Miniprotein binders against q9h3h3. Designs and how they scored, part 173

Target 1, 235 residues: q9h3h3
Amino acid sequence: EDGFTAEHLAAEAMAADMDPWLVFDARTTPATELDAWLAKYPPSQVTRYGDPGSPNSEPVGWIAVYGQGYSPNSGDVQGLQAAWEALQTSGRPITPGTLRQLAITHHVLSGKWLMHLAPGFKLDHAWAGIARAVVEGQLQVAKVSPRAKEGGRQVICVYTDDFTDRLGVLEADSAIRAAGIKCLLTYKPDVYTYLGIYRANRWHLCPTLYESRFQLGGSARGSRVLDRANNVELT
Key: E = the ipSAE of ESMFold2; O = the ipSAE of OpenDDE; V2 = 0.75 times the mean of E and O plus 0.25 times the DockQ between their complexes.

## First folded at step 11 (miniprotein)

Design UE27 (at its last look DockQ between E and O 0.01; V2 from the best seeds 0.00; counts 0 for: pae O 8.6 > 1.5, placed apart)
Fold by ESMFold2, look of step 12:
Structure UE27 (fold): chain B 235 residues (1-235), chain A 85 residues (1-85)
Amino acid sequence: as target 1 above (235 residues)
Amino acid sequence: DREELIRRFEELVREAEELLRRAEEALKRGDLETAEELIRYALWKLIKAAFIAEELGDPELLRRVEELVRRAERLLEEVYRLKRE
């Protein structure tokens, strides 16, 4: 069987991060070249391992767009991981508040809105809209997974720089919706990713901090955003 | 300018239709690489047409794009099937 275990999925994620990425970097590439790049590398046709007939002949881990204002800052990830190990052996409770404080202390504040779409036109259309929003400066950085050999859903990640800044997270949601995206969005702080905390973890932590659902009806497009930690609507 | 957007939409759709016709002919000849390239270009033009249809707020224009997308995706599935034979 294909490897679907948590260990296999973690190894696959690490391999994707280590393989080459296809990047449109607005900091060094004129915005007028975006259309040609998007036409050449649609995420529904860029293959993970470079299948015959695909636009890529070599493995691709991620397809990404960096905005003009993107400044990479992962924070003190090493210190975060060390403090996490110490916390686990301390006997102190592990709660969402504990994770939040750990992220703040070590400046690991980034997070991302996630959307999962099947390969095809809807995915490519959504990615094109997101990529335009990044290059135009309404979003800062986004990536999309390439097509897997068997198919299956692909993911678009739209990053924000501070998950504790609710206004900034909501502004990114609004920019995503303005790009015409109506599917469910979930928001995951990077602290959970760096610590390997996924669904059904032994601490019963929910790695999804926010959910965004497109609001039906009306003359303006918007969303309803739920804070999963407190079960409170933000909008 | 709404009139200019409609003209751009119609142009993109007609170009996509022609690309799909050429892809179908390439499939009949067994030229799978040409067919795939033409379908890919058609799908990109349809993405741009969809953005225009959404800006115009005209659901009938979007429906026209969606029909051509279904045609293109069926052709692409056939290309992939034949490449694996």
Scores: ipSAE 0.340, ipTM 0.757, lowest interface PAE 3.4, mean pLDDT 86
Fold by OpenDDE base, look of step 12:
Structure UE27 (fold): chain B 235 residues (1-235), chain A 85 residues (1-85)
Amino acid sequence: as target 1 above (235 residues)
Amino acid sequence: DREELIRRFEELVREAEELLRRAEEALKRGDLETAEELIRYALWKLIKAAFIAEELGDPELLRRVEELVRRAERLLEEVYRLKRE
């Protein structure tokens, strides 16, 4: 379920990336205003197309929170796409290692933890916890999808700067768990999104690098993180 | 309901095929941005269809989705090729 929702959300994300975002920017807005902003724009009530009675009258692609240390660095996405096409035409084998190397070469290193939640209080509460963690500097940036007409699950994306930095990925998992999130988390590099690599892709590439499962009474981290590429527990 | 899942699958596949057709038309017009958006939206529909196919345990439905995903990927490759010219 979570992997489907993550890719569904990647494609919705790309369509939603073109619509206006509701952003709380901690670099320009006092942290004391966060609670009022969260109350004004609860994700379960913000609608994708600005439905009557929603907090938004206009279409909203994403609701986002930027931390104090957030610096947008998308790298050379155009160069990445060019190199990817050249690689496909070459007939060379395409592996997760190939994608990692392309990502490094073009500085497209961002990745995200993904969680899928049904619309409602639990989603809004989870988002509030994540938004606070971002504003407090425990996380750099996060976004949540608005409510769709079909009432499907919404996604929260929590970004890290470098999917190749295992420590940074694990620190973000810990911060998400500290915010009270107990659901399954999947980690996906943005390079897979930019290259259109989803489930059932012709290269059989798994876009999920890590999975985090909440653990009661376990290690101090409160989660088990699985490296899916190597089938190894990291925690 | 299995019949409802199958109906939803066929709807998603039909919508994805229409989006890919419109993307091909956008490519012919040189509207690369519109083509890219349509392809991405088609891929989204196809991901939904794949999930239903998995839930139904029907390998033929999954094969149909994979074929459309390959078509979408080829169109996306063409978009990116043309964006570099």
Scores: ipSAE 0.011, ipTM 0.236, lowest interface PAE 8.6, mean pLDDT 84
Fold by ESMFold2-Fast, scan of step 11:
Structure UE27 (fold): chain B 235 residues (1-235), chain A 85 residues (1-85)
Amino acid sequence: as target 1 above (235 residues)
Amino acid sequence: DREELIRRFEELVREAEELLRRAEEALKRGDLETAEELIRYALWKLIKAAFIAEELGDPELLRRVEELVRRAERLLEEVYRLKRE
């Protein structure tokens, strides 16, 4: 097989997490150095596997910014996966509430706002705004994918520490909008990612909890947020 | 301070224009790595200018940034084209 198959795409996703990351860590680096770092590593020009003419000569899996107060807690992912297998075997109903309970029990609470943009100025501008918000303390942590294919979109991920904390998720949306972001945003808990639950799944579950669209003029939040799990419009 | 923001905007635009001029010279000399680096820093100056234009809410300033961005991106496309030869 010489094409992109499901097996090949899964291997590439795993490789990105395992390959080196370019990190601006505000816990150990002064905020005054952020501008130089952003200038050096624009995501539209950082290549996935390295290129002697690009900012990187070696592979880069992700470009990330850690906030000063960032304290990673991935929870018990192995325990979550084992409990998920047991749940499937039990015959018990699999619902959003059941997955939420599994995530809480195993402390796998993180989630992320996602935005997809084509390589270019708009992507780099969006990333610079997000990175500044992280370093200034309005967001906790974010990462962006490097350029892998001609014409392929790149993704910016903005993390929150607890997807069950609706107010915290909405505060992150507001901070993203305050940073100048106007594109569509979707919010996904990491529990769905660890369990391999995607848009099209056997249980007809929606892994996207929230969707945010920029609202032009007059909105205090700067966005319209929809609760996709319950099909209701929030603020 | 609106006046200070306008002054900073004009400075960033001037710096970006100079970097793009130098990038064009590097490109003419076949120095693709230097051209790419100069374009990268010009685009960074333009990102900073865009933030100021957005803060000021002035569509004309943002239009000026967008025009220079298009010029910079055209030069970057030329660098990538020449690298493939």
Scores: ipSAE 0.605, ipTM 0.880, lowest interface PAE 1.8, mean pLDDT 87
ESMFold2 (binder alone), look of step 12: mean pLDDT 89; pTM 0.885

Design UE28
Fold by ESMFold2-Fast, scan of step 11:
Structure UE28 (fold): chain B 235 residues (1-235), chain A 85 residues (1-85)
Amino acid sequence: as target 1 above (235 residues)
Amino acid sequence: DREELIRRFEELVREAEELLRRAEEALKRGDLETAEELIREALWKLIRAAFIAEELGDPELLRRVEELVRRAERLLEEVYRLKRE
């Protein structure tokens, strides 16, 4: 039934993170160069392992844009992993609340809005809008997956620095909508990724904290946001 | 400035149309590399045109972009089909 386990998904993500990235870094590169970079590296055409017929001949793990103020902070991932092992051994229940507390204790606070799109113009258009928003300062950092050898949808990840800062998460959603994005968005804290919380997890936890749907007409924010953990509409 | 945005939109669409015309001629000659480059450049101009159409809120302008995008995507698929042969 399920083709991939959480272990397989984690291995795939680790391989992508370890392979070279194509990066537009607004901290060191003038904003005027963004358009040429986007034209050179449309994510629908950049291949995961390189191809003479694509923009890249060598493997690419991610295509990323760093904002002017981007300052990466992964927290204490090693301490998080040790505490996670202890929690599993303790027999205490594993819930969104216990995972949140682990993340806070070890300062593993970043998270991301995810959108999944088929390769093609809509993906490239969405990525261009997100990249411009990052370079213009409305978003902090984003990345998009290259085209897989086997095909399938690609993912755009738009990061925020603190998943416990609900207002900051909602502000990022508003900026994504302002960039012209109309597809379904889901928000996932990086602690879930580090601990292997994917769709097929052992604890039956929803792998995302928030869901955003585009709203036609009327809404100042342009979207409806649902808190998946508490089953409450926020907007 | 609405007038400036409309002028820029028309410029981008005209440039994209010319690039796609040149791409079709390159494809007829079997010059797949040149056809790909021209199609990619056209698609980038169409992304820019789409942003302007969205800012102006004009569905007719967006429809024009979508028509050219469909043409560009069909040409790109044909290029990749021929590359695999």
Scores: ipSAE 0.208, ipTM 0.661, lowest interface PAE 5.1, mean pLDDT 86

Design UE29
Fold by ESMFold2-Fast, scan of step 11:
Structure UE29 (fold): chain B 235 residues (1-235), chain A 85 residues (1-85)
Amino acid sequence: as target 1 above (235 residues)
Amino acid sequence: DREELIRRFEELVREAEELLRRAEEALKRGDLETAEELIREALWKLIQAAFIAEELGDPELLRRVEELVRRAERLLEEVYRLKRE
């Protein structure tokens, strides 16, 4: 039921982005208030559509932490979308390279490390570690999904400002590992999200650019990063 | 610094244990909202204790945290079960 599932997931993603967010903004809020905020809003207990018995009575789309130096820049998304329509109409091959070039031309450069965890202590602990890293300046910005009505895994997204800056992507991975995260991480450029390119797309593009796997007692970094597009190990 | 970290760990664990005891009392009284709040507060103290245990690199301290986490999660599941009744 790929079609029905994909339509449902796309509708849910749009609704989450449009619904209110719970935000700790380190640009305007003292770092000393973070612990109280994390205690009040553990993602395993914050419900997607609200519940009088949960921390929230109203819908919450995302729970987010903004770093002190965070300055959002989405680039020229309208220009990107127009160029994408022209590319599809042209009949030219659609490849990772052409998408990368469109993203660069239109300055749509952000991307994110994704981790999926079941609701519970491990999710809340992982989120607290990521949030502290953001407020302390090791990461730029992060968000986590609330608990879905039907249950299921939740996602933590840790953003970087330029997916073409490999060193910056790897530095974010290192900071995530330093925060105690040991699960599989995958990195997706936001250009794929803006163009609606998900898993099993018609162009057979892999939306995941990098994978990071934790190694117990391994490298000093604590992880092994694979460039999926080029099949090259980076660490 | 190590001595101070151990002191903070022991304080967090002690506070979490007391919060869970109070949560059990609230649950016995049928005060599900208070029980849930106390469990949430206990779980936050356990997250802080886990960070200290990881910084110290002591698997025994982390094991102690995991035991209290299991107790807290069992109580939280019971709260949600009773809320559905």
Scores: ipSAE 0.531, ipTM 0.842, lowest interface PAE 2.1, mean pLDDT 87

Design UE3
Fold by ESMFold2-Fast, scan of step 11:
Structure UE3 (fold): chain B 235 residues (1-235), chain A 85 residues (1-85)
Amino acid sequence: as target 1 above (235 residues)
Amino acid sequence: DREELIRRFEELVREAEELLRRAEEALKRGDLETAEELIREALWKLIKAAFIAEELGDPELLRRVEELVRRAERLLEEVLRLKRE
């Protein structure tokens, strides 16, 4: 994947966000309907651009589950982008702390735990567990990418409201682990996505703030969480 | 309780096995839409069975689920391949 540019990744993300989403909205739909919805739309079989042989004939950008208390708040993304341009022209150092300050100032605080899984039963099982946790109130909102290419990995995103709230980030990790998820998890603030900061960026910033690894036979939490920005173990 | 979970697990596995048998019959007669529907229903029952196996902490039950999953995925791949022809 090292061949992709930041511009290419941003364009793909924008296209997915703008295309139709398949949504189970627990604010308006009874929890008893979740099983049928999950059976109808397994992410390993929902195709990005539609296919008569898949559950969808039309393009799908994301498959999402909204919890009962979900209230979208992307903050002031336009103000964030304007401030980012000003920062770049100012000559001031661009550091994780500076980006954190921009995010707080413009209330662009959301972030997400990411897990990448190959299409198949393991992905569908992981997504079903996450979706149940969202509908049951242990998580706020989650989405999973549709199948875009044969053999390519898909991503499950589990959102939290505030990337600076360590307790909230850790509680989400705990709920993911309680749902049976054992793979590597990485946490990325949405501010990095909006500003086009990916793995290989010109400022040499790590876009991953937290990392969670399953700990076999370990703590009651079932995972070890690292704050990668400060290189500090949180659990 | 544990006994009720075991009964539900066995019920889901039996239902999945029957669905896969019916899917193979549908595939043999060229009924690809029915075969796909039956396989997807079987896979969903197996996801539910996997959750019960995990709750019970029984690796043998999970291995039984994984065996049926491999069979279901093979059948689904064949059905989807034929539907594209």
Scores: ipSAE 0.373, ipTM 0.775, lowest interface PAE 3.2, mean pLDDT 87

Design UE30
Fold by ESMFold2-Fast, scan of step 11:
Structure UE30 (fold): chain B 235 residues (1-235), chain A 85 residues (1-85)
Amino acid sequence: as target 1 above (235 residues)
Amino acid sequence: DREELIRRFEELVREAEELLRRAEEALKRGDLETAEELIREALWKLIMAAFIAEELGDPELLRRVEELVRRAERLLEEVYRLKRE
């Protein structure tokens, strides 16, 4: 229904992925250099297309931190896209289960916890906490969007290897909370992103599998996690 | 322990305040690159102070961080404004 908007969002995402990234790679860089790198490239100040008044004069698509064990594996995205087009033409039901099976078949298993924050200190503080958790080994990989021209909200993405591994997804949530993050988190499998499925899609699919809300009190940092697909609370 | 966290917090706040004072002096003499670098360092120290304040659960310490953050952000906006001239 909102194909026009979905196409626009997909094009923006592709452009960001193809533009240069600012990367702290813990596989090749000592952890002791992280603090200086974070101070140099706070996401509230790094601009999407460059600005002489910002830390970057050239376009930046993403600011990322790679953990020591990070090994990129996006799976067979080309095969996934072809299979998706075939599924739409086939007349077969398009359901969360069908998409899950398509993702498994093509090994497009990664997913991410998303948090949206306004540019400013709170965003930079959240990103610093996430980046430290990645470099220390509690999280595998994360990225944050640069500041858009209007200063709209920016997104931090914290990735897990396998969205079908519920325990792994929940463990990442726990690590995010332990890093001091208190805002709303939503979990989205990358299969939905690669297929251009966003909210208000024509198939009425919910691309968000989990939602995490910070829970106050207790000795440990905790959260309430909702399974959005089944409408069941997990914690 | 708690006492060490408080000591570290006060140290970070003191360092941030001095960096911002130096940044204001750099701005007065038109040294925008030095001012930006000092403000960026101050904001990083304030991020570290915020982590400690959150660990201690003390809203007064967070208030102090927020005041310095507002000051740093105002100075940084002035730097960017002048750079675009």
Scores: ipSAE 0.171, ipTM 0.635, lowest interface PAE 5.6, mean pLDDT 86

Design UE31
Fold by ESMFold2-Fast, scan of step 11:
Structure UE31 (fold): chain B 235 residues (1-235), chain A 85 residues (1-85)
Amino acid sequence: as target 1 above (235 residues)
Amino acid sequence: DREELIRRFEELVREAEELLRRAEEALKRGDLETAEELIREALWKLILAAFIAEELGDPELLRRVEELVRRAERLLEEVYRLKRE
């Protein structure tokens, strides 16, 4: 039962990654073109599988903005997968610490802040703010899901290079808040995504490492960040 | 700067209101494609207006944007409803 849900989510993620992306690449495109691109491709109206009435007639897996200094590095995902299979058969306990060590060993270090929003103005406004922050250099890279055929919430992913670098994770949170984002944020390392760790996982692990809640007036950054694994407030 | 931001805000709001009026007329004619395009353009102008209102820190300007956003979203939902029929 649990395995069915995780396998379905993994298959959907793989399909989205393999389908074409709409990309604003600040490494090759002037920043002055961003507003026109955002106006053309609002995520609430870009459809997952294409629709002649939407901004796209062909399938779109993700809508992404790459910052000027963006340099992708996924690490050794093949080695990670092999080590994961060995770990599952070894009888060793599968914990956040074990997964962290696996990720470090294979240099699969990237992670992302996630925000889930219903299709509509708030999603498009949040995405525009995030995209501007990426192009202005406060964030490195971000993507947002298109509108699903069945409807439901869409997700904005804001990436950091190293989930073990707490300062970098917190700096990204601050930049997201500075962009006007007030909703709940959760932080997920890409190693969890590659290994299929979702809400209803077999290992009963929390699928995210950090949680950020908006707090008016209590902090200059506007948020409180919790380390879920250690149950410790970071801000 | 502050005066320039207020002028730009008022311009964006006026343009959004006109686009929504034209979208309502397109809907009345059954021209769903034109209505959707006009609503999309209006919503983008409202995003720009929201950024200005947030920079100015004026709750009244934010409420004006929110009112027009609700109108635009109601029209867009009507477009989707008609496309399903």
Scores: ipSAE 0.566, ipTM 0.859, lowest interface PAE 2.1, mean pLDDT 87

Design UE32
Fold by ESMFold2-Fast, scan of step 11:
Structure UE32 (fold): chain B 235 residues (1-235), chain A 85 residues (1-85)
Amino acid sequence: as target 1 above (235 residues)
Amino acid sequence: DREELIRRFEELVREAEELLRRAEEALKRGDLETAEELIREALWKLIKAAFEAEELGDPELLRRVEELVRRAERLLEEVYRLKRE
């Protein structure tokens, strides 16, 4: 009993990953074509399951931009999942530290900054800024969800290679802010996603490692980054 | 060059306003597909104008973009309303 929410979220994520993606791949496509691609596929108008009136007639799982240096490395996800099952049956404490250790052992190190925005101009503007930063090499890879049938908020995911590399995570935050993004950002390691650990999990783990809030300081722009696990300000 | 950025901003805003005017004409003719496409083009011009306004650091230019965005979004809502009928 009480597996519905996690099962539902996992099923939705798997369906999105398996459906076709709209990709601007800077490894094979000139940067000069980005503007036309962004104009053709604004995320506020691309529908999840297709609509003759939208830019897409067929289902779209994600809209993504790959940077010139992007090289996908998911690590050993199968080994991670097997080790997770073993950990659960071992009786050992399940803590952020033990999950970090599993992630390192199995090389499942990627993570992402998340921002949630309502469909509309602000979402499309934020996505365009992020996409430009990726193509210009300031960020490595990003994706945005298409519009759901019922018009809920959409998510932009901006990935980093290694969630244990705090400086790299903070550098990505700075690049996002430099792109003009002012909304709340949260950072989640992919290890939590692969293990199906979301908010309100039975282990009371917080899958969000960092939180970034935009803040002005005199004439300077910046963000306050909080380490959520330790409740410590980093910037 | 600040003057070049201002010229590009003004051109983007002019193009967006022209596209929205054409979208209104298409909407009056009942050509919802053309109206939607023109509104999407206008919104893209406005996204580019917003980037330039942000680089210029002028809140008044950003306010002008926001006004046209509201107009574009109202037209897009009207397109969706008519499509439901």
Scores: ipSAE 0.379, ipTM 0.785, lowest interface PAE 3.4, mean pLDDT 87

Design UE33
Fold by ESMFold2-Fast, scan of step 11:
Structure UE33 (fold): chain B 235 residues (1-235), chain A 85 residues (1-85)
Amino acid sequence: as target 1 above (235 residues)
Amino acid sequence: DREELIRRFEELVREAEELLRRAEEALKRGDLETAEELIREALWKLIKAAFIAERLGDPELLRRVEELVRRAERLLEEVYRLKRE
């Protein structure tokens, strides 16, 4: 709700990115090894800072699966951050369109579908479905947070290459639903994350572009997708 | 084929039940490493069974998976509790 919360979230995200990751990389590892890896590292049991009573004794920032065709391209994050600082100093209006243009100019185009689940079997089951979809080529890359010491909800992030490519974003939603996921999904561009813009920000920007809800007996995709910025239903 | 999926489901559930029985035996002996491995195998078989139950759309099959999952999770929590002591 306030600036302290945004700073805290940014610090936590940076720490997680800098700590070691547990990665299943389908570019170099046979798909037949995925089941054993998922069984060894269920996200409900992997602890953020390590614990003798968990699968890991050392800190883990993220648990990730890279698809065979995954090609990391974070764009020019350094240039984006410098341009953002210049924009704030310039007094120019800061709007969704301005952020979109900065992201395009610096090729910081990735975004992600997010789902938040309590630690337990449902989280592990959802992650297994997502991981299989990544290894089978329906999704490009995904990661899930380890269990926090306080025992709050964990997050699964499913990435797409280009948040400005609406069709690609919707295709990822369809693949997530095809993997058996029925919970609420929200889509956020990484440009907001790199700039430290969260829900309660001074510019009143909404970092969530899309929201997806599972629909029983609905469309062929199995979901209703809302464009949050325009308040328009897409499916 | 629906009948093939039902057969695979029943096989996975039966294997999970046997693994959990063996895990309880290992726990009684204080063999935490073996218990953890057996519970891990059982939970993985239950994840596979859950995918089949969802495809079949049968609430009773999902309920059976959930019951075994709760048993497995309780055993796993006990293993990790004892490892911390």
Scores: ipSAE 0.073, ipTM 0.576, lowest interface PAE 7.0, mean pLDDT 86

Design UE34
Fold by ESMFold2-Fast, scan of step 11:
Structure UE34 (fold): chain B 235 residues (1-235), chain A 85 residues (1-85)
Amino acid sequence: as target 1 above (235 residues)
Amino acid sequence: DREELIRRFEELVREAEELLRRAEEALKRGDLETAEELIREALWKLIKAAFIAELLGDPELLRRVEELVRRAERLLEEVYRLKRE
């Protein structure tokens, strides 16, 4: 570990969200332009703060593809954060169930399948597959991080609109697998991100709800999905 | 369809090999910008070839793509190394 803390991770996420994004928006851009856009902005070459010789001279926080039907809904994040502070002050137990209830109450329902890949061909190939699935309507929206100056893995996030809708989460996994993705996937509700709850947190909450592993030869689905909290296989 | 996919795969691989050959020549003469553009175009063609190899379910075709990708990535690393000098 490089000594990353929840504070450091939250600050990095906020900075990325606030910096400019490179977006292919299928709501306003013809699908025929996707291939050229993907060739121009391969995520392994787009740099976080801009560098000579990269596709970008200016900072880029995220590279994103919006589907034709994408309608952003972050919910009431301010209300969620206020309720979270009240919960901490109340002395009530902080559990996955209480977080889920806060998310529902404030309509902060989005979540995402995450995959972490080293910069290079496999990352660019995976991103191109995901981007095509979004533009073709099998997925709603996705983004990928640019290449960090410090190096390390990049992340592709594939969003669903409601983490409590298990069928929707599983359908997204199936679409990701159909796009040719074979790496480990983990699913995280955005409520944990908005509250600054990451892997190592003082409440010992697991922000990962589902895990998907590729399996050859047995299932037409191509994956095994595990409910991490209940330790139950769903596929 | 299958025969058409194989034909397209072979075209993409041939085009990528030619682009990488031209990139090596550009690199040797110090034309880093041209070398980088050619390598990026080759990598994009290899991404397309990889999709076809996966559709065909042929691990040998995917191995051929991976070999060319490794060569392209080595050339790109050399371009960036020289740009930093």
Scores: ipSAE 0.005, ipTM 0.426, lowest interface PAE 10.9, mean pLDDT 83

